VHH binders against q12xb4. Designs and how they scored, part 10

Target 1, 267 residues: q12xb4
Amino acid sequence: MLDFVGLGLFDEKDISLKGLEKIHNADKVYVEFYTSILMGTDLEKMEMLYKKKITVLSREDVEQHAEDWLVDAKDSNVVFLTGGDTMVSTTHVDLRLRAADMGIKTTLIHGASIASAICGLSGLQNYRFGKSVTIPHPYVSNRGVRVVSQTPYDTIKNNIEAGLHTAVFLDIDKDKGYMTVNQAMEILLEVEGKLGEGVMVDRLAVGIARAGSPSPVVKADYIEALRDYYLGGPLHIVVIPAELHFVEAEALVKLAGAPEGILENID

## First folded at step 4 (VHH)

Design v02 (framework vhh_lunsekimig_d3)
Fold by ESMFold2-Fast, scan of step 4:
Structure v02 (fold): chain B 267 residues (1-267), chain A 125 residues (1-125)
Amino acid sequence: as target 1 above (267 residues)
Amino acid sequence: EVQLVESGGGVVQPGGSLRLSCAASGFTVSSNYLYWYRQAAGIERELIASIYSGGSTRYVDSVKGRFTISRDNSENTMYLQMNSLRAEDTGLYYCARVKTYYDSSGYRKYYFDYWGQGTLVTVSS
């Protein structure tokens, strides 16, 4: 049997009691940190609390060589741990399909996801969100040309047109590290400067840092102001609101320090 | 429930004055974006005046200097003071609560989620 267990947002204590029970009953425990990392813990703290040895798997171990460790789940209990919720913003459904091909039963033990946490932290209603998008780090091509993805701009524009908020995930790069809200604001303004469609002009955004930690930061302000606002360490995420219901606008002002002026456009 | 009720309309001679009231329930006028709209027979509805939660006001050019928008937070009511009235000011005046969105080209647009029933203003001899 293969049990997928989500670890939640920030540290080793975010695991559910059901997840912990799966770990205690497991013969083998694996974890991956390439899709998401829990900034408030490390392998040693996890092993201490969970009272089990944990083997770290690389992206290659999970995506290319999964059968090498999945075979153990044919006649024993294997647990696979991920930050957040196992099937959210990952390709791990592929592991369930591979396990099924091998005759292995799989279960899901959910963890808290950043996708739901942003609703609670911002006060923006979950049913009013459109398609999410990831801002990749800009790069320089082999011919020396700076490449900046237009996809986030287009996704935000389409959501706004439909009256829907956008959850904006920020890319993780091995060399450039964790993208900050500040960098994300700069990227969106750079694309706006090239396209000139006014999407990011006077645009409200919400920067969120360290969801689930003892010291989260939630700051709502216009993109230009957030570019220069210090949110501290990772992990960061952005929400671009579309039209706001009064309760949403009030939450952003009272809980996220949004400019009082946003209430000028809200019930 | 959210409700907007207009009052204060009537018949007035050119050069006269009227004060329109918009009584709100279910939300506070001091924390919302509110418009006065005018609908004249055979003419598309037009924005006349707006007031923002921060107190800033906007007017269409045809009424600047003649109309004044204000609010009374204790009465939860918005007003439109109309002076030096002209025949072209005749119409049905609506109080509306407004939301904004951005269109497919990224430009700011408006839609109304609540309207009053309207109050008729007739400027004629």
Scores: ipSAE 0.000, ipTM 0.081, lowest interface PAE 22.9, mean pLDDT 85

Design v03 (framework vhh_lunsekimig_d3)
Fold by ESMFold2-Fast, scan of step 4:
Structure v03 (fold): chain B 267 residues (1-267), chain A 125 residues (1-125)
Amino acid sequence: as target 1 above (267 residues)
Amino acid sequence: EVQLVESGGGVVQPGGSLRLSCAASGFTVSSNYLYWYRQAAGIERELIASIYSYGSTNYVDSVKGRFTISRDNSENTMYLQMNSLRAEDTGLYYCARVKTYYDSSGYRKYYFDYWGQGTLVTVSS
């Protein structure tokens, strides 16, 4: 009685027909926006199109107090909506396990994911990607020390050594907002300045903004140049390519405006 | 008024070292994009080192490994440590604060809204 429905990338129309059917047949509809927000819509537009009242759940409602609303799915049809695809880059499998413990059957209605969108937009092959990583906003510790995570640098380094591209997710913070490609480039160069391993030196990157919208931006250039490139509004994501085969390099030049010089060092 | 004051220049022999200071007033060095520039006779000002608001640093190839840019937030001062000095390093050294705008191609561009007065470095020989 619990249907997980992925909403896709950008607005209320990205839902599949199967997802829409689940909403129409639901007794209760919940949504969360803390893992992903659809920048092209809002609650009112969703309720108008879907013709159902939607209850917004906080992170605490989903992660700490899930049983309070999961109980509704014992004897009624409940739909749980997420941006993207429900089980990609979320901990929502935990909700399926909790539902199972309560004797509630669950189904998945898939939505378009940023994980596949970045491959289509950049021309980089999905099977050539390694582990993804998130760049968190730098913060000041309780001791007054500025903390910058080294994990993105290490993950990118390990992927490059294995010949694998890195999908780099950018932090969303209530106070600091949505991290931009510019901020991400500055953070990676800051870590490079501390470690001195040359990983980010002359490193090609791809900045992507507003995947799934009518006006996505895809820009490939060296990290230093992307630091200064304006991609517009959120949401942003970065890809750090490793070694490129010819078709990938050609796609970055022709579709993402990469420097033509990258074609001369292929093969 | 924003003010930048360079100091630490002088005459030094090839292979010697100098540390330049750029004392800032009217703004904080920790939250700004700052450059060291060099101007030799008959040459336009050239970037030699930069430090970004996040603390990342960049150097022109001719000084990489010899010069180190840093800042002291408590003193509100930016430094340039110059080692293994060469005759070609002779010039007026300026610190500059940078403001930004976006051009029609979407790239962030910068202009210098404040320059220091400069400090002279002469490498003898």
Scores: ipSAE 0.000, ipTM 0.182, lowest interface PAE 17.3, mean pLDDT 85

Design v04 (framework vhh_lunsekimig_d3)
Fold by ESMFold2-Fast, scan of step 4:
Structure v04 (fold): chain B 267 residues (1-267), chain A 125 residues (1-125)
Amino acid sequence: as target 1 above (267 residues)
Amino acid sequence: EVQLVESGGGVVQPGGSLRLSCAASGFTVSSNYLYWYRQAAGIERELIASIYSWGSTNYVDSVKGRFTISRDNSENTMYLQMNSLRAEDTGLYYCARVKTYYDSSGYRKYYFDYWGQGTLVTVSS
């Protein structure tokens, strides 16, 4: 038996009671942190609260060598922990398929997802979101050329044209660290400077820091202003709104400090 | 004692290249917002290139694709690589450090706290 358990957004207490029960009944507990990190906890705090030893799996352990640990689930209860909700913004459905091929039953115990958290924090309606995108850290190619992905710009443009908001995830790199809202704003403006299509000009954005923590920061302003706004420590995420419904615009002004001018020309 | 010292200026023909250096002491270049400014005769000092503490760079339109700002943390030095130089690039080049603070509304503000002495670049045939 293999139970997938979502840990939620921020710390070891975000786990559901059902998830905690699965951990208590488990013979082996594994976790991965390469898709999502809970900034309010660490392995020691998790083990102390959950009263179980937890083994950390690398991306390679999960994606390339999963059968090495999945075999334990044939004759025992194995729990696999993931930040957020296990099947949201991950490829972990592949683990369920591999387990099925081995005759292993799997279950899902859901956790709170950043996908719903950003809707609650911003006041933007979940059904009005389009395709999400991740901004990767810029890098230098083997030929010494700086590479900045155009994909986020294109995804945001396509969503705006369809009247849909964009959830913009920010890259995590072992050497470059956690991308901030400030860095993300700079990257979008850099791509705008090269393409000249006007997509990011006078564009409203929402910066969110530490969703699910006791003190989240939610700030709506134009990209140029957010570039210089203090949001504090990680993790950060961005939302680029498209056309706003009146209630969405009111929420951004009253709850996220958006410029009052965004209320103009709304039904 | 904190100081910025520019070097690498000189006379070069149109189409040539120069690399300017800004050697820093008393602080680390990797943790600071740094600017290159140009002062041409009869023209106000203008921002040419900047590098943020997180590594993102910005350039004035007239030098995009020709100039590259960089830093070497081990040498504690900021550079401006200037390629395909034009007569219009002639001027005094200054490096500057920018200190940031957050105002009471939460927005980042800045002021220049240190400037170099300037290094002269002359592009002529």
Scores: ipSAE 0.014, ipTM 0.442, lowest interface PAE 7.6, mean pLDDT 88

Design v05 (framework vhh_lunsekimig_d3)
Fold by ESMFold2-Fast, scan of step 4:
Structure v05 (fold): chain B 267 residues (1-267), chain A 125 residues (1-125)
Amino acid sequence: as target 1 above (267 residues)
Amino acid sequence: EVQLVESGGGVVQPGGSLRLSCAASGFTVSSNYLYWYRQAAGIERELIASIYWGGSTNYVDSVKGRFTISRDNSENTMYLQMNSLRAEDTGLYYCARVKTYYDSSGYRKYYFDYWGQGTLVTVSS
């Protein structure tokens, strides 16, 4: 038996009671941190609260060598932990298929996802979101050329044209660290300067920091203003709104400090 | 490039207060896991307090309720507010940054990749 358990957004206490019961009854517990990290905890705190030894799996262990640990689930109860909700923004459905090929029964115990958290925190309606995108850290090529991905700009543009909001995930790099809302705004404006299509000019954005923590920050303002706004520690995420319904605009002004002028042109 | 600089140590009488500062350069305090350690003469370093990226804190039992760890992200500085100081709190206080790595078995490990020079706290007249 293989139980997939989502850990939620921020710390070791975000796990559901059902998830905790699965851990309690498990013979082996594995976790991966490469798709999602919980900023409010660490392995020691998790092991202490859950009262189980947890084995950390690398990306290679999960994506290339999964059979090496999946075999444990043939004759025992195995739990696989992932930040957020296990099947959201992961390729972990592949593990379920591989387990099925080995005759292993799998279950899903859901955790809170950033996908729903951004809707609650911003007041933007879930059904009005389009394709999500990640902004990668800019890098320098082998030939000394600075490379900035155009994909986020294109995705945001396409969503706006379709009347859909964009969830914008921010890159995590071993050397460059956690991308901030400020860096993301700077990157989008840099791409705008090269393309000149006016997509990011006077564009409203929502910066969100530390969703699920005791001290989340939600700030709505134009991209130029958010570039210089202090949101504190990670993890950060951005939402780029498209056309707003009145209740969405009200939420951004009253709860996220958006400019009051956004209320004037929604109808 | 990466540097941690402690300050705020000094001589204080029992029952007094001190605030220690740890100024960081070359990285952002809000994006890192940070510790305060204490070392008395002839004794190994003891973890006193820690702060995670998201603001979660932890304290050794002997200082709970007396010490408070915090950070000011605009100043890129971590603090340790020490109240109701006792003679046993005397020692060198170090700021340390924690990094993670995975060993050959895939198990996550922690190591301290940067330490400050320490700031001396003496609880006595």
Scores: ipSAE 0.000, ipTM 0.114, lowest interface PAE 19.0, mean pLDDT 84

Design v06 (framework vhh_lunsekimig_d3)
Fold by ESMFold2-Fast, scan of step 4:
Formats: structure tokens, sequence, C-alpha cells
Structure v06 (fold): chain B 267 residues (1-267), chain A 125 residues (1-125)
């Protein structure tokens, strides 16, 4: 049997009691950190709390050579750990399909997801969100041209036109590190400067740092102000609101320090 | 040496069809994530279709149901079958590989492998 266990948002204590029970009953425990990093913990702290040795799997181990370790689940209990919720923003459904092809039964033990955490922290209503998008780090192509993705700008524009908020994920790079809210604001304004469509002009945004930690930061302000606002360490995420319901606007002002002027257009 | 070479573009009338090819060398298409990007004049490149290692595919809404991404493992080539073409589909089409690694510090690294001029698709008349 193969049990997929979501670890939640921040540290080794975010695991559910059901997830912990699966670990205690497991013969083998694997984890991957390439889809999501739990900033409040490390392998040693996880092994100490869970009372199990944990084997770290690389992206290649999961995506190319999964059968090498999935075979253990034919005759024993194997647990596979992922930050957040296992099947949210991952390709891990592929592992379930491969296990099924091998005659292995699988179960899902859910963990808290950033997708729901941003709603609770911002006060923005879950059902009013549109497509999410990721801002990649700008890069230089093989042809020597600097590339800045237009996809985030287009996704935000389309969501706003539909009256929907946008969850904006921020990319991770070995050399450039964890993208900050500040860098994301700079990228969106750079694209605005090229396109001139006014989408990001006087646009409200919500910067969120360290969701699920004891010290999360939630700050709502215009993109230009957030570019220079200190939110502290990773991980960061951005929400771009569309039209606000009165309770959403009140939540942003009272809980996230949004400019009081946003309340003037609600009536 | 990793290379991706696009071909199969041309001029077609609205409602027509084209099949684009992306020949890969230096890696195996069946074990990698592969993407088709499109760039129109004055517009940045956008992702239109992707195929993952296990064969799962994804499409942007504007091409879903009209375009089909596939691969031939024996020829180590990825394809984009484009049906019911519209004037808005005009542009340069690029194929790309995105490679990611998890390192010992928990950082994720990614690269895009774009090579050559792309292949031009013009929908007119």
Amino acid sequence: as target 1 above (267 residues)
Amino acid sequence: EVQLVESGGGVVQPGGSLRLSCAASGFTVSSNYLYWYRQAAGIERELIASIYRGGSTNYVDSVKGRFTISRDNSENTMYLQMNSLRAEDTGLYYCARVKTYYDSSGYRKYYFDYWGQGTLVTVSS
C-alpha cells in the first residue's frame, strides 16, 4: 500500500493526526522537497518528531524512476510525504496511476494547502478566485535575449475582466533564490511599461509571507507601495483582487492595512 | 548537447490544419516535460500546450479542443497538431524543455532550452 500524506504549510507539526498514524505504521517513508519547502522545519526535526527515518527523493527519483521505490509498496506500507496537500499544484497524480498499473492500492491523507490559507489570511472569498498563475524569474534565452513572461499579466487581466481574484505564485531559483513580493511587483510593473494597457496602474495587491507560521505578514496596498514594503523571509505569495465585496474590502483594511480609500467605491 | 529544432510551419487559410514537429537531441522526450510556446508580433511568448513525462497533456483555453500535443518516442520528436486554425493563431511557434532540480539546500532551479528561430505559422486569406 502507498499512502500519500500532505505535510501542510510550515513545520513538522502541521501534519494531521491521520498522517502521523500512517507514518508510525509505515515500513518505508519518503519525502520530496522540490515542489514545496516547509520553511519552519528540516529533515532532522521531522525524523525526531515522527520517530522514523525518512528518505529524500529527488525530482528524478519521483518523475523518472518511481518504480524503483514504488515496488516496496507491493508487500509493505510505504508513505510518500509532500509539503502542502499532495495533489495540489503537483504532478503526483502520475505516481498514483503508476502505482495502480503495478497493482498497488493508494490512499490520500490531506494537508493544509496555500490555496485555502490565502483566503483565510486575506479575507477574500474562495469562490471569487479565478485561474492561478506563477511569475517565473526573468531569464536569458539560448539566443541571448532577456525573457520576461507575459502570462501573469494576461491571466490577471482576464481574471479582473471576469470579476475574479488571482492567486500569484512566486518562483524559486537556485541562483536567484525565493522570489519576493517586492520582485513580483517590479516584474508586473515592467510588463505594464511594455504593454501600456493600464492593468497594473493603481492596482491593489496583497502580499503574504510565511503562511501557516507563528508570524505571517499580510499587507494590502497598491503595487507601487508593495514594491518597497518589508515582508521578511520566505515563502511569499501575491493575490491580485478584482472587484471587492464590502466584507472583503473591510477585511483588507482592518486586517491587512489596506488604504481606507478602497472602502469609498463599495456602497 | 541538448537541442530542440522546430519545423512544419507555413501559410494556411482559416479553418485549415498544420502539424508542427520538434526534433529533440541530447535527451529523451518520454522522460521530460516539453512545451509549445507561441509569439505574435509585439507580444511576449505564451505557453500554449505541454506534455509531461507520463504522457499527461495540458492546453490553454484558446486552443483546447483544436490543438493536440503528442510525441513519438522512437523518433524522439514532439508534435503539435493544429486544427480549425484562426487568424489569432498566427505567430512563431517554439518548443521548449523545462528542467528542474531539487538541491541539498531546498532550492529549485529551472532552465528553458530554446534554440533556433522557431517555426512561423501564418493563417490568412
Scores: ipSAE 0.000, ipTM 0.096, lowest interface PAE 21.8, mean pLDDT 84

Design v07 (framework vhh_lunsekimig_d3)
Fold by ESMFold2-Fast, scan of step 4:
Structure v07 (fold): chain B 267 residues (1-267), chain A 125 residues (1-125)
Amino acid sequence: as target 1 above (267 residues)
Amino acid sequence: EVQLVESGGGVVQPGGSLRLSCAASGFTVSSNYLYWYRQAAGIERELIASIYSGGRTNYVDSVKGRFTISRDNSENTMYLQMNSLRAEDTGLYYCARVKTYYDSSGYRKYYFDYWGQGTLVTVSS
């Protein structure tokens, strides 16, 4: 039996009581941190609270060599832990399909997701969001050319044209680290400088840091101002609003310190 | 009563400097979006410099590096420091309070709700 358990947003206490029960009854517990990491905890704190040894799996262990550990779930209780909610913004449904092919029963114990947290923190309505996108870290190709993805710019542009907000996930890289709101703003402005379509000009954005912590930071301002605004430690996420309902604009001003000028002529 | 009053205009030679003042009454400059714009004879009005409520400033390319916008909260006054003046800088300079909103395409739009009377700047040899 294989139980997928979402750990929530920030620390080892965000786990549901049902998830904790699955861990206590497990013969083996695995975790992956490559899709998301809980910044308020570490392996030692998790093991101490959960009273169970936890084995960390790499991306390769999960995506290429899953059968090596899934076989344990044929005759024992295996728990697989993921930050957030297990099936949100992950390819982990593939693990469920592989388990099914091996005759292994699976269950899902949900955790709090960043997808809902950003709506609560910003005051932006969930049903007014369009397609989400991830900004990857710029990289240098084998031929020595700096590559910056145009996909985030295109996705934001298409959403804005449809009147939809964009949730912008920020890349996690083992060597380059966790992308900050500041770096994301720089990347969007770099693409704007090359394309010249005016999408990021005078564009409002919302920077969010440490969602689910006791003191999250939420800051709304224009992209150029957010470029230089320090939001502290990871994890960061960005929302690019499209057209605002009055209540959304009021929430950004009162709760996220957005410029008062966004309240004009939106009734 | 809300008012914006410009001062500091005059005749100056090329390469010279001039500081314009925009005195506000009936509202606080530090909490509002304010713009300097200029009008030359036979030419469309050009927005040249702005300061947002949070203190962020913007300039059009033709004045960037030469003009500096600032404000004094104790005097409730906005300034435009103009350096390295050129003949093409000649015109009527207005300060305006600007209200902004985002349209359905997500682009920033604006309208002027209060304007000053203008102050003339003439750059001549």
Scores: ipSAE 0.000, ipTM 0.098, lowest interface PAE 22.6, mean pLDDT 85

Design v08 (framework vhh_lunsekimig_d3)
Fold by ESMFold2-Fast, scan of step 4:
Structure v08 (fold): chain B 267 residues (1-267), chain A 125 residues (1-125)
Amino acid sequence: as target 1 above (267 residues)
Amino acid sequence: EVQLVESGGGVVQPGGSLRLSCAASGFTVSSNYLYWYRQAAGIERELIASIYSGGKTYYVDSVKGRFTISRDNSENTMYLQMNSLRAEDTGLYYCARVKTYYDSSGYRKYYFDYWGQGTLVTVSS
């Protein structure tokens, strides 16, 4: 048996009671931190609260060598922990399929997801969101050319044209670190400078830092202004709103400090 | 103590090349925003090129493709490689360190806290 347990957003206390029960009954507990890290905790604090030894798995352990540890779940109880909710914004469904190929039963114990947290924090309606997208860190190719993904720009453009908000996840890289809202704003403006379609010009965005912590920051402003706004430490996420209902626009102004002028253009 | 010292200026013919250096002391070039400015006679000081802490670079259109900004962390020095020089590139070249602060409304602002003394580049026949 392999139980996937979501840890939630911020610290070791965000786990559900069901998740904690699965850990207590487990023979082995594994965790990965490469898809998301809980900024309010560490391995030692987790082990102390959960009363279990936890083995940290690398991306390679999960994506290339999963069978090495999945085999333990054939005749014992194994728990696999991830930040947030296990199947949201991860490729971990592949682990479930590999486990199934080995005759291993799997279950999901859900954790709080950033996908629902951004709706609560911004006041934007969940049912009005379109396809989410991740902004990867730019890199330099072997030919010395700087590569910036156009996918986030295209996804945001398509969502806006359909009247849908975009949740924009920000890349985590072991060497480049956690992408900030400021960096994300710069990347979108860089792509705009190359394409010239006006999608990011005078575009409202919402920057969110440390969702689920005692002191989250939620700031709505135009992309150019958010590029220079201080949101503090990770983890960051961005929302690009499309057309706003009155309640959504009012929430952004009152709760996220959006410019009052957005209220003049509401449908 | 913080100091910026430019060198490498001189006289070159049109089409020639020069490499300017900006040696930094009292701080690390790899973790700071660094700018090259040009002051020409009768023209206000203008930004020519910059390099940010993450390595991203910017160039004004007139020098794009001809000038290359770089840094050497082991030498704690920023460089401006200037190729295909034109008469219009003549001027006094300054390096500057840019710092950021957050104003009372939470927005990031930039200010120049240190400038070098300048190095003269003359492009003439």
Scores: ipSAE 0.000, ipTM 0.256, lowest interface PAE 14.6, mean pLDDT 86

Design v09 (framework vhh_lunsekimig_d3)
Fold by ESMFold2-Fast, scan of step 4:
Structure v09 (fold): chain B 267 residues (1-267), chain A 125 residues (1-125)
Amino acid sequence: as target 1 above (267 residues)
Amino acid sequence: EVQLVESGGGVVQPGGSLRLSCAASGFTVSSNYLYWYRQAAGIERELIASIYSGGSTNYVDSVKGRFTISRDNSENTMYLQMNSLRAEDTGLYYCARVKTYYDSSGWRKYYFDYWGQGTLVTVSS
C-alpha cells in the first residue's frame, strides 16, 4: 500500500490526524521537498514529532527511479509525504499510475493547499479566480541582454478582461533565493514600462507572506506602494484582484489594510 | 569607505550618444537601489533614472525610450546609456545611492546617503 499524505502549509503540525495515523502505521516513510517547502520545519523536527525515520527523495528518485522505492509498497505500508496537498500543482498522479501498474493500492490523505489559503487570507472569493501564473526571476541571456518574462503580465491582463482574480506564485531559485512581493511588484512595473498597455497602472494587489504560520502578513495596496512595503521573510505570494464585489473590497480594507478609496467605486 | 565616482561626460551634438559610468566602492551595486540625477542651470536637481536592488528600472518621461540604466556586477559599476541627446539634456549628471529604512507603519522609505562628484554633459550645436 502506498499512502500519499499532504503536509499542509507551514510546519510539521499542519498534518491531519489521518495523515499522522498513516505515518504511525507505516513501515517506510518518504518525503520530497522539490515541489514545495515548509518554512517552519525541517527533517529533524518532523522525525521528532512523527516518531518515524523519514527518507528524503530527490526529483530524480521520484520522476526517473520511482520503481526502486515503490516496490516496497507491494508487501508493506509506504507513506509518501509532500508539502501542501499531494496532487495540487504536482505531477504525482504519475506515481499513482506507476503504482497501479505494479498492483499497488494507493490512497490520498489531503493537506491544506496555498490555493485555498489565499482565498481565506484575502477574503477574495475562490470561484472568481482565473488561471494562476508564476513570475520567474529575470536573467541575463548569453548575448548580455536582460530577459524579463512577459507571461505574468499577459496572464493577469487576460484574467482582468474576464473579471477574474490572479494568483501569482513567486519563483524560488537556488542561487537567487525566494522572490519577494517587492521584487514581484518591480518586475510587473518593468514590463508595464515596456508594453505601455496600462494593465498595472493604478492596479490593486495583495501581498501575502508566511501563509499558515503564526505571523502571516496580508497587505493590500496599489502595486507602486507594495513595491516599498515590508512583509518579512518567505514564502511570499501575490494576488492581483480584478473587479471586486463589495464584500471582497470590504475584506481587503478591514483585514488587509487596503486604501479606503477602493470602496468608493464599488459601492 | 563608501564612494561613487562618475565618468563618461563630454560635449556632443544633438542626436548623439554618451555612456555614463558610476563606479562604486564600499558596497555592492547589485544589492542596492541607485539613481541617476541631473542638475541643470536654474533648475532643481532632477531624478532621471533608477534601478532597484532586484533590477527593475524607472525613468522620467523626458528620457524614457532614450536613456537606459544598467549595472555590471563584475565591475561593481552602474551605467546610463544616453541616446538621441537633446539640448535640454545638458547638465551635471550625478549618481546616488538610496538607503532604505522602515518607518513605524511598516513602509519602506528612501533617502540619498551618498552622491558622486558629477560628470558634465553638454549637448550643443
Scores: ipSAE 0.000, ipTM 0.165, lowest interface PAE 17.7, mean pLDDT 85

Design v10 (framework vhh_lunsekimig_d3)
Fold by ESMFold2-Fast, scan of step 4:
Parts: sequence; structure tokens; C-alpha cells
Structure v10 (fold): chain B 267 residues (1-267), chain A 125 residues (1-125)
Amino acid sequence: as target 1 above (267 residues)
Amino acid sequence: EVQLVESGGGVVQPGGSLRLSCAASGFTVSSNYLYWYRQAAGIERELIASIYSGGSTNYVDSVKGRFTISRDNSENTMYLQMNSLRAEDTGLYYCARVKTYWDSSGYRKYYFDYWGQGTLVTVSS
């Protein structure tokens, strides 16, 4: 038996009671930290709270050598932990298929996902979101040319044209660290300066910091204002709204400090 | 709190051997994804070797068969045994702890949440 358990957004306490029960009944507990970062915890805090030894699996252990540990689930209870919700923004469905091929029963114990958290924090309706996109950190190529991805701009443009909001994930880089809302705003404006299509001009955005923590920050304002707004520590995420329903606009004004003028543009 | 400290570098003649150590504090080496990186003058950092929680290892082609990565869980230390050293092996060797994630667009992203200070290896006659 192989139980997939989502750990939620922020720390070791975000696990569900069902997930904790699976850990307590497990013969072996594995975790991977390569698909998601839980800023409020570490292995030692997890082991202390869960009262179980946890073995960390690398990307290679999961993707290339999965059968080495999956075999244990044929005759024992194995738990596999991931941040967020197990099957959101991961390739872990492949593990379920491999387990099925080996005759191993699998279950999913869900965790809170950033996909639902941004809707709750902003007040934007989940069914009105389009394709998500990540803004990578700009880099200098081997040929000495500064490269800024156009993909976020294109994705946001296409979503806006379809009347859909965009969830914009922010890159994590070995040298540059966690991208902030401020840096994301600068990058989108830089791409706008090159393409000149007016997509980011006077564009409303929502900056979110530390979703799932005791101190999340949500701030809605135009891209230019968010460029200079302090949201504190990581992790940050951005939402670019398209056309707003009245309740969405009201939520952004009352709960995220959006300019009241947005209420005039929802008709 | 969290710290990685490299040691064991030095000057060695071609064909010689060195063993590098990466002492970890504030976390356990057996529970983390760890890399050895090399930085030569004028060249970007190159992944040399990695070790995973399950004990599987990986090496860049230029060092395969000559270098061996290992860990001692009781000492909480990762090692890089370097044999048959060549002039091109000269550089600063860093150990690093790695985290990765998949974004919602289906792209794998990674970050290093800690690097050591580096230890210099010079291969010359």
C-alpha cells in the first residue's frame, strides 16, 4: 500500500488529520522536497511532530529509481509526502501508474494547494482562471545576451483576451534567490517596453506573500505601484486579473487595498 | 545554524589523489540531495557529482571512473574521493544542498538553499 499525502502550504502543521493517521500507521515514510518548498518547516520539525523517521528522496530516487522503494509497498504501508497537494504541479501521477503496474494499491490524502489558496486570499473566482505561467529570473546567455522570457507576457495577454485571470508563479534561482512581486512587476514592464502591445500598461495585479502562513500579505494595485510595494519575505506569487465580476472587484478593494476606481470599470 | 564546510583541498601532482570533505551542520546528509560543484577560472560552476538519500550517485563524464562521492551518516559528512587527477581538475570545489520544484506550467525549477565556502584544488607539477 502506497499512500500519497499532501503536506499543504507552509509548515508541518498543515497536514490533515487523515494524513497524520497515515504517517502513524506507516512502516516507511518518504518525502521529497524537490517539487515544493515549505518555508515554515524542515525535516527535523516534521519528524518531531509526526513521531516518525522520514527518509528524503531525491528527484532521481523518485523519477529514475522509484521501483527501489516502491517494492516496499507490496507487503507494507508506505507513505510518500509532498508539499501542497500531491498531484498538483508534479509528475507524481507516474508513481501511481508504476505502483499499479506492480499490483500496489495507492490512495491520495489531499493537502492545501496554492491553486485554491490564491483564490481564497484574493477573492477571485477559481473558475475564472486561465493557464498559469512562471516568470523565470532573467539571465545572461553564453553569448553575452540578456534573456528575458516572453512566455509570461504572452500567457497573460491570451488569458486577458479570453476574460481569464492568470496565476503567475515566481522563479527560485540558486544565486538570485526567491523572486519578489517587485521584481516580477519590473520584468513584465521590461517585456512591455520591448513588445509595445500595451498589455501591461495601467494593468491591475495582485501580489501575495506567504500564503498559508500566519502572516500572509495580499496587495492589489497597478503594476507600477506594486513594483515599489513591500510585501516582506518569501514565497511570493502574482495574480493578473482580467475582467472582474463585481464581487471580485469589491473583494480586492476591501480586502487587498485595490484602488476604489476599479469598481467603476466592472460594468 | 545550517552550515556546509568544505576541506581537503590542496596542491597535488598529476596522477595524484585528494579526498574532499563536506561537513554539514543543522541538517542530516542522509536526508538531503547534495552536490559537488567545481568552479574553474573563467568557467561557470559545473556539477561534478551528486548523492541522493537512497544512496544513488551521478557523475559528469569528465570525472566518471576517477571520482567517487560518498557519505558517512555517523559523521554527517559527504566526501569526494578524487583519483588520477589531471590539470583540468584544478578549481574551487563547493558542496551544495539542492531543492527543486515543478511549476504550474510543467517546467522543473531548482534552487540551491545553501553553498559551502569552497576548497581549492590545484593540480600542477
Scores: ipSAE 0.000, ipTM 0.102, lowest interface PAE 20.6, mean pLDDT 84

